# Miniprotein binders against a7ua95r516to809, part 120

Target 1, 294 residues: a7ua95r516to809
Amino acid sequence: ASLSLLSISDLVPDLQFIFFWMSNAIEILYFIQQKSPAYMQTIELMDDKAGSKESLLSATISANEEAMTILEEVIMYTFQQCVYYITKTLYVVLPGLLDCNPFGTEPSSEQCRRAAGVCVCAVCVMPEAVRRVVSVFQTTSDLLQQYQVHSEIQSQMFAYLFFFTNVSLFNQLIDKGPARGWFQRSRVLQIQASVKILLDWAKGAGHNHLAQKFFAKFCSTVTILASPPQQLSQMSWKALCAEHPSLKPVQLHRILTQYQLMAELGPLPIWQPSSEDEAYIYRTVDLLESFENH
Below, E stands for the ipSAE of ESMFold2; O stands for the ipSAE of OpenDDE; V2 stands for 0.75 times the mean of E and O plus 0.25 times the DockQ between their complexes.

## First folded at step 10 (miniprotein)

Design ad3 (at its last look DockQ between E and O 0.88; V2 from the best seeds 0.78)
Fold by ESMFold2, look of step 10:
Structure ad3 (fold): chain B 294 residues (1-294), chain A 83 residues (1-83)
Amino acid sequence: as target 1 above (294 residues)
Amino acid sequence: DPKEKVEELLREAERLLEEARKALEEGDFERAILEALQAIIEIARAMLKAMKHGTDPEVREKLLEILAKAAEILLRAEEELEK
């Protein structure tokens, strides 16, 4: 109940305050960096009628440095706070992607059901679990644009949000997948379709390259699991590593083990790790991803 | 008391903002720049402390107001110097 009160809509006032400060701190810092030489020179060339020119110059030098220092701290802190609030809501809604069925055709919103006749539109047919995740990304994008946050900062924020999403989904799939039946082929195909909706959103929002880069581990996992058994069993370990460089040897080995089990391909290992990788396939410490940037 | 410290920083930022506005109106653009920078420093410190200890809606509104006004004075004073 309390987590339902932490939806992205409930956090918008906090995010507006934080984005206002971040955007303005960036603009003021840039202004000082670009204009300080000019106004400092004007002060240096000022006629010193009252004998106070050196005091004014010294104070302005100090104020410039102090302002730039504190504004850099504001930018760092506000970025961290934005990430904190946004990922808190993502953490709540992301697990639903692994359980949803995107192939259903029933409308997901009351607005679509109220329209006369059958309504089939992208927003109305989106599964509710996917809609909740897209809402977080879309609200973030709208706020960043509303406050005119520098494009490089916008990219860094979505890079982190996509990284967080990838880690959360990957870890849950690996950890909970066997018990939840998420390695069954029909379920994997549903998961793949749900993730495609997110990737389509990212492409339409101008973040395609970031999403492809930072979703790579989860997408590789789903791609392998969705592969037909005849096709996958004919691929060597080295070929799989080359096609899926985002997966560590222990991760690839675990995914293939679960695949072999669910496809009922017998107990004998089909994929033989290279001699270089064999030392790493049982490193359980490397199995789950950290939310820390590595 | 962190709340008392935030209020102290707000009062100082408002004092500096008023002095910056007076300097701008008097055509003392060099002093207006200095005092606007000093107001920005104090209000940024107030914001950082307020966020660490929780922020009342009234305090949030003051933080936004003072920053926006100080930034406007800074920009306006610099524009006048470039003339």
Scores: ipSAE 0.786, ipTM 0.950, lowest interface PAE 0.5, mean pLDDT 85
Fold by OpenDDE base, look of step 10:
Structure ad3 (fold): chain B 294 residues (1-294), chain A 83 residues (1-83)
Amino acid sequence: as target 1 above (294 residues)
Amino acid sequence: DPKEKVEELLREAERLLEEARKALEEGDFERAILEALQAIIEIARAMLKAMKHGTDPEVREKLLEILAKAAEILLRAEEELEK
């Protein structure tokens, strides 16, 4: 099936199964970890019937260790599968976020109109492109809550999803932005507004810290591009590096170069990289973010 | 065949579950724990194979059912040993 047809709703049955297994495996693992000392001690205190106690204890220790190991494998595998499926859906919907005009009267999604009438909830008033992205995260959140998945696993899931989203959006913006006009001030303001809606959702969902951390690079890029030329032209390279520590020198240099071209600014000596950074600004291999470094 | 292997593991898990249940009923809580742990191992192995190779939804549901029952036996046996 073409990746273009894959919606998060189509994956819900498969995800439900995976989340159910993950949740149960976690619960059983924690139970074994907490209770194993007690039942091992009980076996150790049993009357020495000739050799039976030692064999039972050895077998129980072995079974306990193997059970914990295999449950950890189940948890890891189910987590990986969830991330795999969810990131595939994100990959499809994320490009729409950069082309979204949140200030336009985009018609409310047909789906919300059909099911519940005119819902005025924060999600229903979102632009369709933003809503599609939020729907992936919301569905993930709802499933994690439905199956009462441990909070640490939920945090890890969202950390990865936000990481993936940031890398995807950042790379698309840097690579395709100039050609698609995403560096134009009007378009940048649209992107900034769309991202703000997503961040507001993440805040409302209790993931504010994670969202701020993992979206930092994309947000920094958008913030620089949204800055008025009069303001940005007064900021030195060193000041920009300090204000946007999530950006590598090569990334900041690329953003400023494209900004300069878009704003028709002459060469700005104040944006000249430091002697320390000069060797790094041409490292094109570091320009785009990697998905593998997480 | 991956399916046959999942079915074999499922049958073994069911056997172990039944042994765990019997041990629990007999008041042999230490054996019940051992057998329940062994059942959980086989179920988890079956599940990992099932997820990797694509299995029948019915088999998946059965594995979850057996897992729940094994966990219940484990819990009950542990509770009885703490008394």
Scores: ipSAE 0.715, ipTM 0.920, lowest interface PAE 0.6, mean pLDDT 90
ESMFold2 (binder alone), look of step 10: mean pLDDT 80; pTM 0.754

Design ad4 (at its last look DockQ between E and O 0.77; V2 from the best seeds 0.75)
Fold by OpenDDE base, look of step 10:
Structure ad4 (fold): chain B 294 residues (1-294), chain A 83 residues (1-83)
Amino acid sequence: as target 1 above (294 residues)
Amino acid sequence: DPKEKVEELLREAERLLEEARKALEEGDFMRAILEALQAIIEIARAMLKALKHGTDPEVREKLLEILQKAAEILARAEEELKK
């Protein structure tokens, strides 16, 4: 099936099985880890019938270790599969977020109208492009809760999903932004508003810290681009580096260069990189974020 | 065939589960724990193969069922050892 046709709803049946397997494997692993000392001690206290105790103890230790190891492999693989499927759906819907006009009267999604009438919930009032992204995260959250997946695993999953989202959005903005007019102030304000809706959702879902951490680079980029020329032109390179530590020198330089072109500003000596950063601003390999470093 | 291997592992897990159940019923709680752990190992191996190569929904459900039953036996046997 073409990636373009893949919705999160189409993956729910498969994800349900994977989440259920993951949850059960986690539960059993924790049980074994907590209870293993007790039955090991019991074996150790059994009467020394010649050789039988040692063999039983050895067999039980071996079985316990192997069970934990293989369950960890199940958990890891199921986690990877969930992330793989969910990120595929994100990949499809994320570009729409950058083209979204949240200030326009976009018609409420036909789906919410059909099922429950005019729902005025925060999700139902979202622009369609934002709603599609939020729906992926919400479905993930709902599945994690439904199957009572351990909170640490939930946090790891959302951390990765936010990381992926940030990398995807940042790379698209940097690479395609100039050509698509996303660096225009009006468009930047639209993007900023759309991202705010997503961050507000993440806050409401209890993932505020993770969202702030993993969206920092994209948010910094949008914040700089949304800044009035009068304000941004008064900020030195050093001040901008300090205010936006998530941006590499090459990234900040690229953003400022594109901002300068868009705003028709002459050369700004105040934005000149420091002598320390001058060697790094030309490292084009560091311009885009990698998906592999997580 | 990966599917055949999943089914083989499933059958072995079912056998081990039954042995664990018998041991529990006989009051051999240490054997019940060992057999239950062995069942869990075989089920988890089957699950990994099923995840990598796909399997029938019925087999997926059965794997979970056996996993849960093995865990229950393990829990019961552990509780009895504390008495």
Scores: ipSAE 0.746, ipTM 0.932, lowest interface PAE 0.5, mean pLDDT 90
Fold by ESMFold2, look of step 10:
Structure ad4 (fold): chain B 294 residues (1-294), chain A 83 residues (1-83)
Amino acid sequence: as target 1 above (294 residues)
Amino acid sequence: DPKEKVEELLREAERLLEEARKALEEGDFMRAILEALQAIIEIARAMLKALKHGTDPEVREKLLEILQKAAEILARAEEELKK
């Protein structure tokens, strides 16, 4: 029995009650927010002779503000707990995406083919490591829809999940890539194909703009590594920075160093950092990304 | 003790909910709104404590039930004020 194989389905009961609380708190908060202008209208219509009615209205306005504040805290805390539990499962499954071979994917199951006639459903064809990641995203999407969570909160949740995925994959690739052989051409192409499957899921789920924004660093990395040597060798450092603004100088330098080694382009550096960037290509504190939302 | 604090907040929310219900029945709609909001405040504080310290499943269900009831009274009282 391995505790490191935590699945999202094991967390569904806990997530269900948290999403239920969050959805109700959101709904009530927005209802209360609609009434704030009405209370101001009531103040303007009041006969402002001294009396208990003015005290009751004042207390009501104060209670309204306090209720909104406390409900916002409930929403924030439930959101953070959902993200915490979901990212715990995501953390366990993401590394496998860097090691899988999507080109050796098994054919879809006989059950899937016969149920839909002679056709292949995308989930049945998908590599197992990618399927585990997609399952986390899909289960999250299904729960958000089941509990009718406001669309803006759904977007915020996927923004963070994509951010977390990007940081986790990027850090693993940079940190462990040399030892694991992940910078080899065939591995990079396999990783690129696996990321394409995730991006296709995000597009189909209506989150394409979030995925483009929050996967940018990892996608830029694999795009550079997947580039043909003739094309990449013709690009200057300045051009690469302009094409891949999500990459810090130390990150771009590390990626290009590994690329040159694996493409066997000789020992002399092809890409010379600009004078401005030269001071930063060895800032190891900037090499790995923080899981804090920056 | 966090569990005792959650139960204390729940009891206060229940008291406020009953006072809000009475105010609604009596046609005192502004007081019903105030007391429903106060119940929401207390139950939301209980929910925060329960989220931070854990709580029994039966208490989880009760917390949501009281929140929903307080919101229903709030909505009814505000509808009546518009008339």
Scores: ipSAE 0.747, ipTM 0.944, lowest interface PAE 0.5, mean pLDDT 83
ESMFold2 (binder alone), look of step 10: mean pLDDT 80; pTM 0.746

Design ad5 (at its last look DockQ between E and O 0.79; V2 from the best seeds 0.69)
Fold by ESMFold2, look of step 10:
Structure ad5 (fold): chain B 294 residues (1-294), chain A 83 residues (1-83)
Amino acid sequence: as target 1 above (294 residues)
Amino acid sequence: DPKEKVEELLREAERLLEEARKALEEGDFERAILEALQAIIEIARAMLKALRHGTDPEVREKLLEILSKAAEILERAEEELKK
């Protein structure tokens, strides 16, 4: 298999034809599904003057089934090709989101003041790393709308893109966060601001419900890490599990362990897993997420 | 030879499309539906092979053109049957 690193802009011509084919196949499949009962009934009710009604009906039943099957294959293959190319570009640009500083790209302006930690002209500008991710999502959205792809398929595509984004960001944060300093509070707040920009994009694009569903694990992780120590230390394990159901016990335990180290709250664990969860906090096979679950 | 197979399927789809068009003109709307479906099957097979093995831009445009024409005949025949 030979993979190359491509920007989304380089892929647009190939994506255009694939989306166009997919959209047409979807519309034809939908037409057949909606109209087939009626025209099949009309054929079945034909006068059998030439004695060939049974042959026509049998052939039409077979053609109907085969057309629907092959159109579904076209749709599946074109969908998979789009996902392949789009996620290839996402995989390249997503890691930068964890390293960027959304506050460090300050505009050049005389009106901005930074003294005493107050800025009357403060703006949360989109850092380059976030802009690259948004560009992938926006280009995908533009192409889906340009070719009038059925809304259900658009939702499925963004569901997968958000799932892919969540898995990539979560796994990198858990795996590389200690070495990269990503659990430091200033960095967590920067990450939280960056992901808010992505969530705002998704809301403006009409995909808020999908983003809320499929980013839940990463968002829960960042929410916990951004919590002030006084507030988080007062919460029991049971309360944290209830407020963050997207996190498996092994994941929550690892996040809290890293939080305690970063906040320098001492070596003795603050959060004691419930008896039913103690069996699961050692399941390291469940720590990182799989890209294959959706 | 994948490219030759794509062109073979395209030619068969074009033959079926012409038969469907003739059936539609003759008022044989039930036959037009069958033959339009058969054209869609052949062109969709060609599209799958073209996706798997790569395509020339001219072939890509032609495949979609034939698919669209077959779908139009299917729609017109269905509409006439409702009358």
Scores: ipSAE 0.757, ipTM 0.950, lowest interface PAE 0.5, mean pLDDT 85
Fold by OpenDDE base, look of step 10:
Structure ad5 (fold): chain B 294 residues (1-294), chain A 83 residues (1-83)
Amino acid sequence: as target 1 above (294 residues)
Amino acid sequence: DPKEKVEELLREAERLLEEARKALEEGDFERAILEALQAIIEIARAMLKALRHGTDPEVREKLLEILSKAAEILERAEEELKK
């Protein structure tokens, strides 16, 4: 099947199976970890009744360590599989977010239309492109909750998915934005509104801190691009670096250069990189974010 | 065959579980813990193979059953050792 037709709903049966095993493996691992100190101590304190207590204790320690190791492998494998499937669906829907016009009148979802006529719920008023992205995250959240996956693993899952989303959106905006007109003020405002809807969803889902942390680069880029020329032209390079610490000097320099071109601004001495940053603005290898840095 | 290997691991896990159950009935709680942990190891190995190669729903249910029983033995043995 072409990747273009794969929806998160089509993957739900496979994901359910993986999450089921993940949850069970975590539960058993946690059980072993909690019980291990107590029963080992008890074995150590017992009288040597039926042979080498030391041998039995050693065997029990070894079996406990092996059990934890193999369960961790199950958890790691299932986590990787979940991430793999979910990120594939994100990869398909994320480009639509950059082209989305959230100020347009889009029809409400079919599901809400059947029950109450015009539904004004937060999901029904979302633009279709935003709704598709949110649906991936919501389905992931629902599955994690359904199988009662440990909160730490849930946090790690969302951290990675937000990281992936930020890298994908940032790289697309930096690389393709000028050519696609995404640096035009009207388009930037559309992108800003779409991202706000996504961030509001993340806040409502309890992931506000993670979203703020991992979307920082993309949000900073959009904030700069959305700034009026009159305002942004008054900000020095140093002030922009301080306000947007998530951006590398090469990234900020690229954004400002493209902004200058789109706004038809003349040379702005105030945006000149510091002598300290001057060597870094030419590191084109650091321009795009890597998916490996997580 | 991955399926055959999962079944082999299940049989070994069941054997170990039975030994753990016997040890528990005999009041050898330390041995029951050891054998139950060993059963869990074999179940976890079977889970990894099942995840990588796919298995029948029946095999999944059996894996869960054995896992649950092994956990119950561990819990009971640990509780008895604390008395």
Scores: ipSAE 0.563, ipTM 0.858, lowest interface PAE 0.8, mean pLDDT 89
ESMFold2 (binder alone), look of step 10: mean pLDDT 80; pTM 0.751

Design ad6 (at its last look DockQ between E and O 0.86; V2 from the best seeds 0.65)
Fold by ESMFold2, look of step 10:
Structure ad6 (fold): chain B 294 residues (1-294), chain A 83 residues (1-83)
Amino acid sequence: as target 1 above (294 residues)
Amino acid sequence: DPKEKVEELLREAERLLEEARKALEEGDFLRAILEALRAIIEIARAMLKAEKHGTDPEVREKLLEILQKAAEILSRAEEELKK
């Protein structure tokens, strides 16, 4: 029996606790913020009747402010912890997207092939590698709904998860692509199909605009690499920069260089960077993305 | 010791919760609000400290129970004050 990898299902009990605290903290914070006028009106009535409640009033106002502060800290902490645990799971499953063949009709694993005797897995709607990533996103969505987390917080969480996914996939493709053969057009078309399934999930889940925004760099890369040589050769460097603003000059140059090599279009560069961009096309410090940037 | 500190915060939150419940029963609704808010503050601090140290299931469950009960008293006392 193989040792278990970190999976989202193993983290659900801890995530349930953290989401529950987040949701309760948000609800209590909202209650305190919206009910402050009621406290003041009640205080006015009590002063009129009692005459000696100023110490209690002052303490209550102070406690109210302190409670808001600590609840904001809870919300920030719990959000960060959720993102941390979920992205650890994503980090493990995301590389599989680059290796999978979504067009395959045969079992993709030894276990599936051995168990079935025939291609039972070929009737699966979603490739296993894509399913693993979608499972993380879907489980996150289900937990957020289960605990009724505010929609703005849900959007912020998926914004970060999509950002993380983009950085992870882009860096893997750029860094390991030559050694893994991922720049071959047939492999790029497989990757493109797998990412389309992810984008379809995001659209169906109500996160289309977030996915379009945060997957832009990786999607641009795959779009360029999947382009037919006739079509891509007709586009100037300037046109490609304008169509793919998410790509830095060094990134675009690397992608086009790999495209030219894999398409066997000869050693002479087809796409000439602008004079301004020429200064930056070999800045390897700018090639890979940081997980710390938004 | 972080575990002992969490237990202290939890015991203080429980004391404040009982004070809030008693005040609510006695009709002292402004004091019930004050003590419920103080319980929420202490239990939130306990939660943050317990998570940084590591949380066992028994402590984790108790923290949630106190938070929810304090929030219930806060809401109830506010409703009564409006009358």
Scores: ipSAE 0.709, ipTM 0.925, lowest interface PAE 0.6, mean pLDDT 82
Fold by OpenDDE base, look of step 10:
Structure ad6 (fold): chain B 294 residues (1-294), chain A 83 residues (1-83)
Amino acid sequence: as target 1 above (294 residues)
Amino acid sequence: DPKEKVEELLREAERLLEEARKALEEGDFLRAILEALRAIIEIARAMLKAEKHGTDPEVREKLLEILQKAAEILSRAEEELKK
């Protein structure tokens, strides 16, 4: 099947199995870790009636260590599989977020139309492109909750998915934005509104801190681009670096250069990099974010 | 054959689970724990091998069933050791 047709709903049966196995493996690992000291102590306190105490203790220690090791491998493997499937669906839907016009009248979802006529719920008023992205995250959240996956693993999953989303959106905006007109003020405001809807969802889902942390680069980029020329032209390079610490000097320089071109601004000496940053603005290898840095 | 090896691991896990069940019935709770842990190890190995090579849904369900039974034995044995 072409990757273009793969929806998160099509992956739910496979994901359900993986999440179920992951949850059980975590539960058993936790059980072993919590109970191991108690039954080892019980063995140690037993009368050595048959000279088998040391053998039983040694065998139990070895079996515990091996069981923990293999369960950790299972958890890691299942986590990676979940991430792999979910990120594939994100890869398909994320480009639509940058082209989305959230100010347009899109029809409400079919599901809400059937029950009460015009549903004004937060999901029904979302633009379709935003709804598709939110649906991936919501389905992931629902599955994690359904199978009662440990909270730390849930946090790690969302951290990675937000990281992936930020890298994908940032790289697309920096690389393709000028050519696609995404640096135009009207388009930037659309992107800003779409991202706000996603961040509002993340806040409602309890992931506000993770979303703020991992979307920082993309949000900073959109904030700069959304700034009026009159306001942004009054900000020095140093002030912009301080306000947007998530951006590398090369990234900020690229954003400002493209902004200047789109706004038809003349040379702005106030945006000149400091002597300290001047060597870093030419590091084109650091321009795009890597997916490996997580 | 990866399939044959998964079946071998599954059979060994079932054998170990049966030993754990017998030990639990005999009141040898420490041995029941040990054999249940060994069963879990073999099930986890079978799962990893099966998933890497593509698994039959029936094999997946069987692996989960045995895992749940092993976990139940662990829980029951631990509860009895606290008494």
Scores: ipSAE 0.460, ipTM 0.817, lowest interface PAE 1.2, mean pLDDT 88
ESMFold2 (binder alone), look of step 10: mean pLDDT 82; pTM 0.780

Design ad7 (at its last look DockQ between E and O 0.77; V2 from the best seeds 0.74)
Fold by OpenDDE base, look of step 10:
Structure ad7 (fold): chain B 294 residues (1-294), chain A 83 residues (1-83)
Amino acid sequence: as target 1 above (294 residues)
Amino acid sequence: DPKEKVEELLREAERLLEEARKALEEGDFERAILEALQAIIEIARAMLKALRHGTDPEVSEKLLEILQKAAEILLRAEEELKK
């Protein structure tokens, strides 16, 4: 099937199977971890009948360790598979978020009209492009809750998904933004509004801290680009670095250079990188974010 | 064949589960724990193979059943050892 046709709904059956085993593996691992100290101590306290105790204890320790190790492998594998499938769906829908006009009258999703009539819920009033992204996250959340997956694993999954989303959106904006006009103020304001909807969803879903942390780079970029020229031209390089610590010097320099071109500003000495950063602004290898650094 | 290997692991898990059950009935709680842990190992191996290669839903249901029974034996054996 072409990647372009892959929806999160199409993956739900496969994801359900994976989440089922993930949950069961976590549950039994936790059970073993809780019970292990008690039965190990009991075996240790047994009367030393003719060397049998040491062998039984050793065998039980070994079996316990092996069980935990293999269960951890199940959990890790299932986690990786979930992330793999979910990120594929995100990869398809994320570009639409950058082209989205949230201020336009987009028709309400056909799906919500069919199920509940005129639903005025926050998701139903979302622009379609934003709704598609939110749907991926919401489906993930729903599945995690359905299978009662441990909260730590839920947090790790959302951390990775937000990381992936931030990297994808940031790289697309930096690489394609100038050519697609995404650096134009009107377009930037649209992107800012769309991202705000996503962040508001994440806040409502209980993932506010993770969203703020992992979207920091993309949000910083959008914030700079959304700033009025009169305001941004008064900010020094050092002030901008301090206000946007998630941006590398090369990234900030690229953003400011593109902003300057878009706003038809002459050279701004106040934006000149410090002598310390001057060597780093030409490190084009650091311009785009890597998916491997998580 | 990955499917055959999953079935083999399932059979071994069932055997170990039965040994664990017998040990529990005999009052050999330490052996029951050991055998139940070994059953869980084989189930987890079967799960990994099933997840990687795809398996019949019936196999997955059976693996879950054995897993639950093994956990029950562990719980009962642990409770008896505390008396």
Scores: ipSAE 0.705, ipTM 0.914, lowest interface PAE 0.6, mean pLDDT 89
Fold by ESMFold2, look of step 10:
Structure ad7 (fold): chain B 294 residues (1-294), chain A 83 residues (1-83)
Amino acid sequence: as target 1 above (294 residues)
Amino acid sequence: DPKEKVEELLREAERLLEEARKALEEGDFERAILEALQAIIEIARAMLKALRHGTDPEVSEKLLEILQKAAEILLRAEEELKK
């Protein structure tokens, strides 16, 4: 079977053993790091009656360094494997966020959102496309807690997952948006609402800082596209660059061009790039984001 | 053969684990630390090979069991040295 077709629930057995290995390797590495100065000093202070102290100390220093190195490799590889499998699942479910209508999936959804900006009652139900993404994040969080993975590693894992989510959503919007009609204002508002639900999950899960950091590019894009034409057309290129530093010149230029087309603001460009940015607005190699870590 | 290599590393880790256990029981806590670290090195190498090439669930459980046992000896030997 192809991993691109698997749900997160199908991968849980494989993820469980990898998380368990990772959590044990982390605990052992931490123990060695914290305790090795003390036991090394004890060996160094031993009586050296037959010269065996130097041999034992030398062997222990070597073994200590090699154990830490190998355990770090186990941790790195298991972390990368978890991220790989989880992001393959995310890749399948994330496009649905761009196509769904969160306003029409539950009769009480608008009322719950209006009351608190998040769902405050058990009666509100997430749109299915959003639920699939949240399920991946929630399952990941539950597994990390179940195996008591160190909190710093949990944060690093969600940093990677949010980075991947941002890249996937941004690239799909930029690449497929014109053909799919995703730059139309009504669709942008639906996309904004769907992402808000996801960001609220991240805040409730204790990852608000990471979500704000790693979703900046996609959120800036949606903010620009959701802006009223009368307000946005009054802003200069320089002001927009300053307001949206997460966007590269080619990315901002593409977004503004699509905005101008959808708002029917005439045939001539409204936003004039600065002379130094002029060299960069047609660099299509910079348009889409890499899935590699920055 | 990567799976044959994992089995070889597992056997060596088991031998080192037994030596560490004997050192701990004899009160040679400094040697127990060294031999537990050596067992951890071999079992972690086996784990890396198994992760790269796949492994049977039974081997996966055994690898973790031996890692945990070696870590317990390391912990106990360190605690005894502090006395």
Scores: ipSAE 0.745, ipTM 0.934, lowest interface PAE 0.5, mean pLDDT 83
ESMFold2 (binder alone), look of step 10: mean pLDDT 79; pTM 0.742

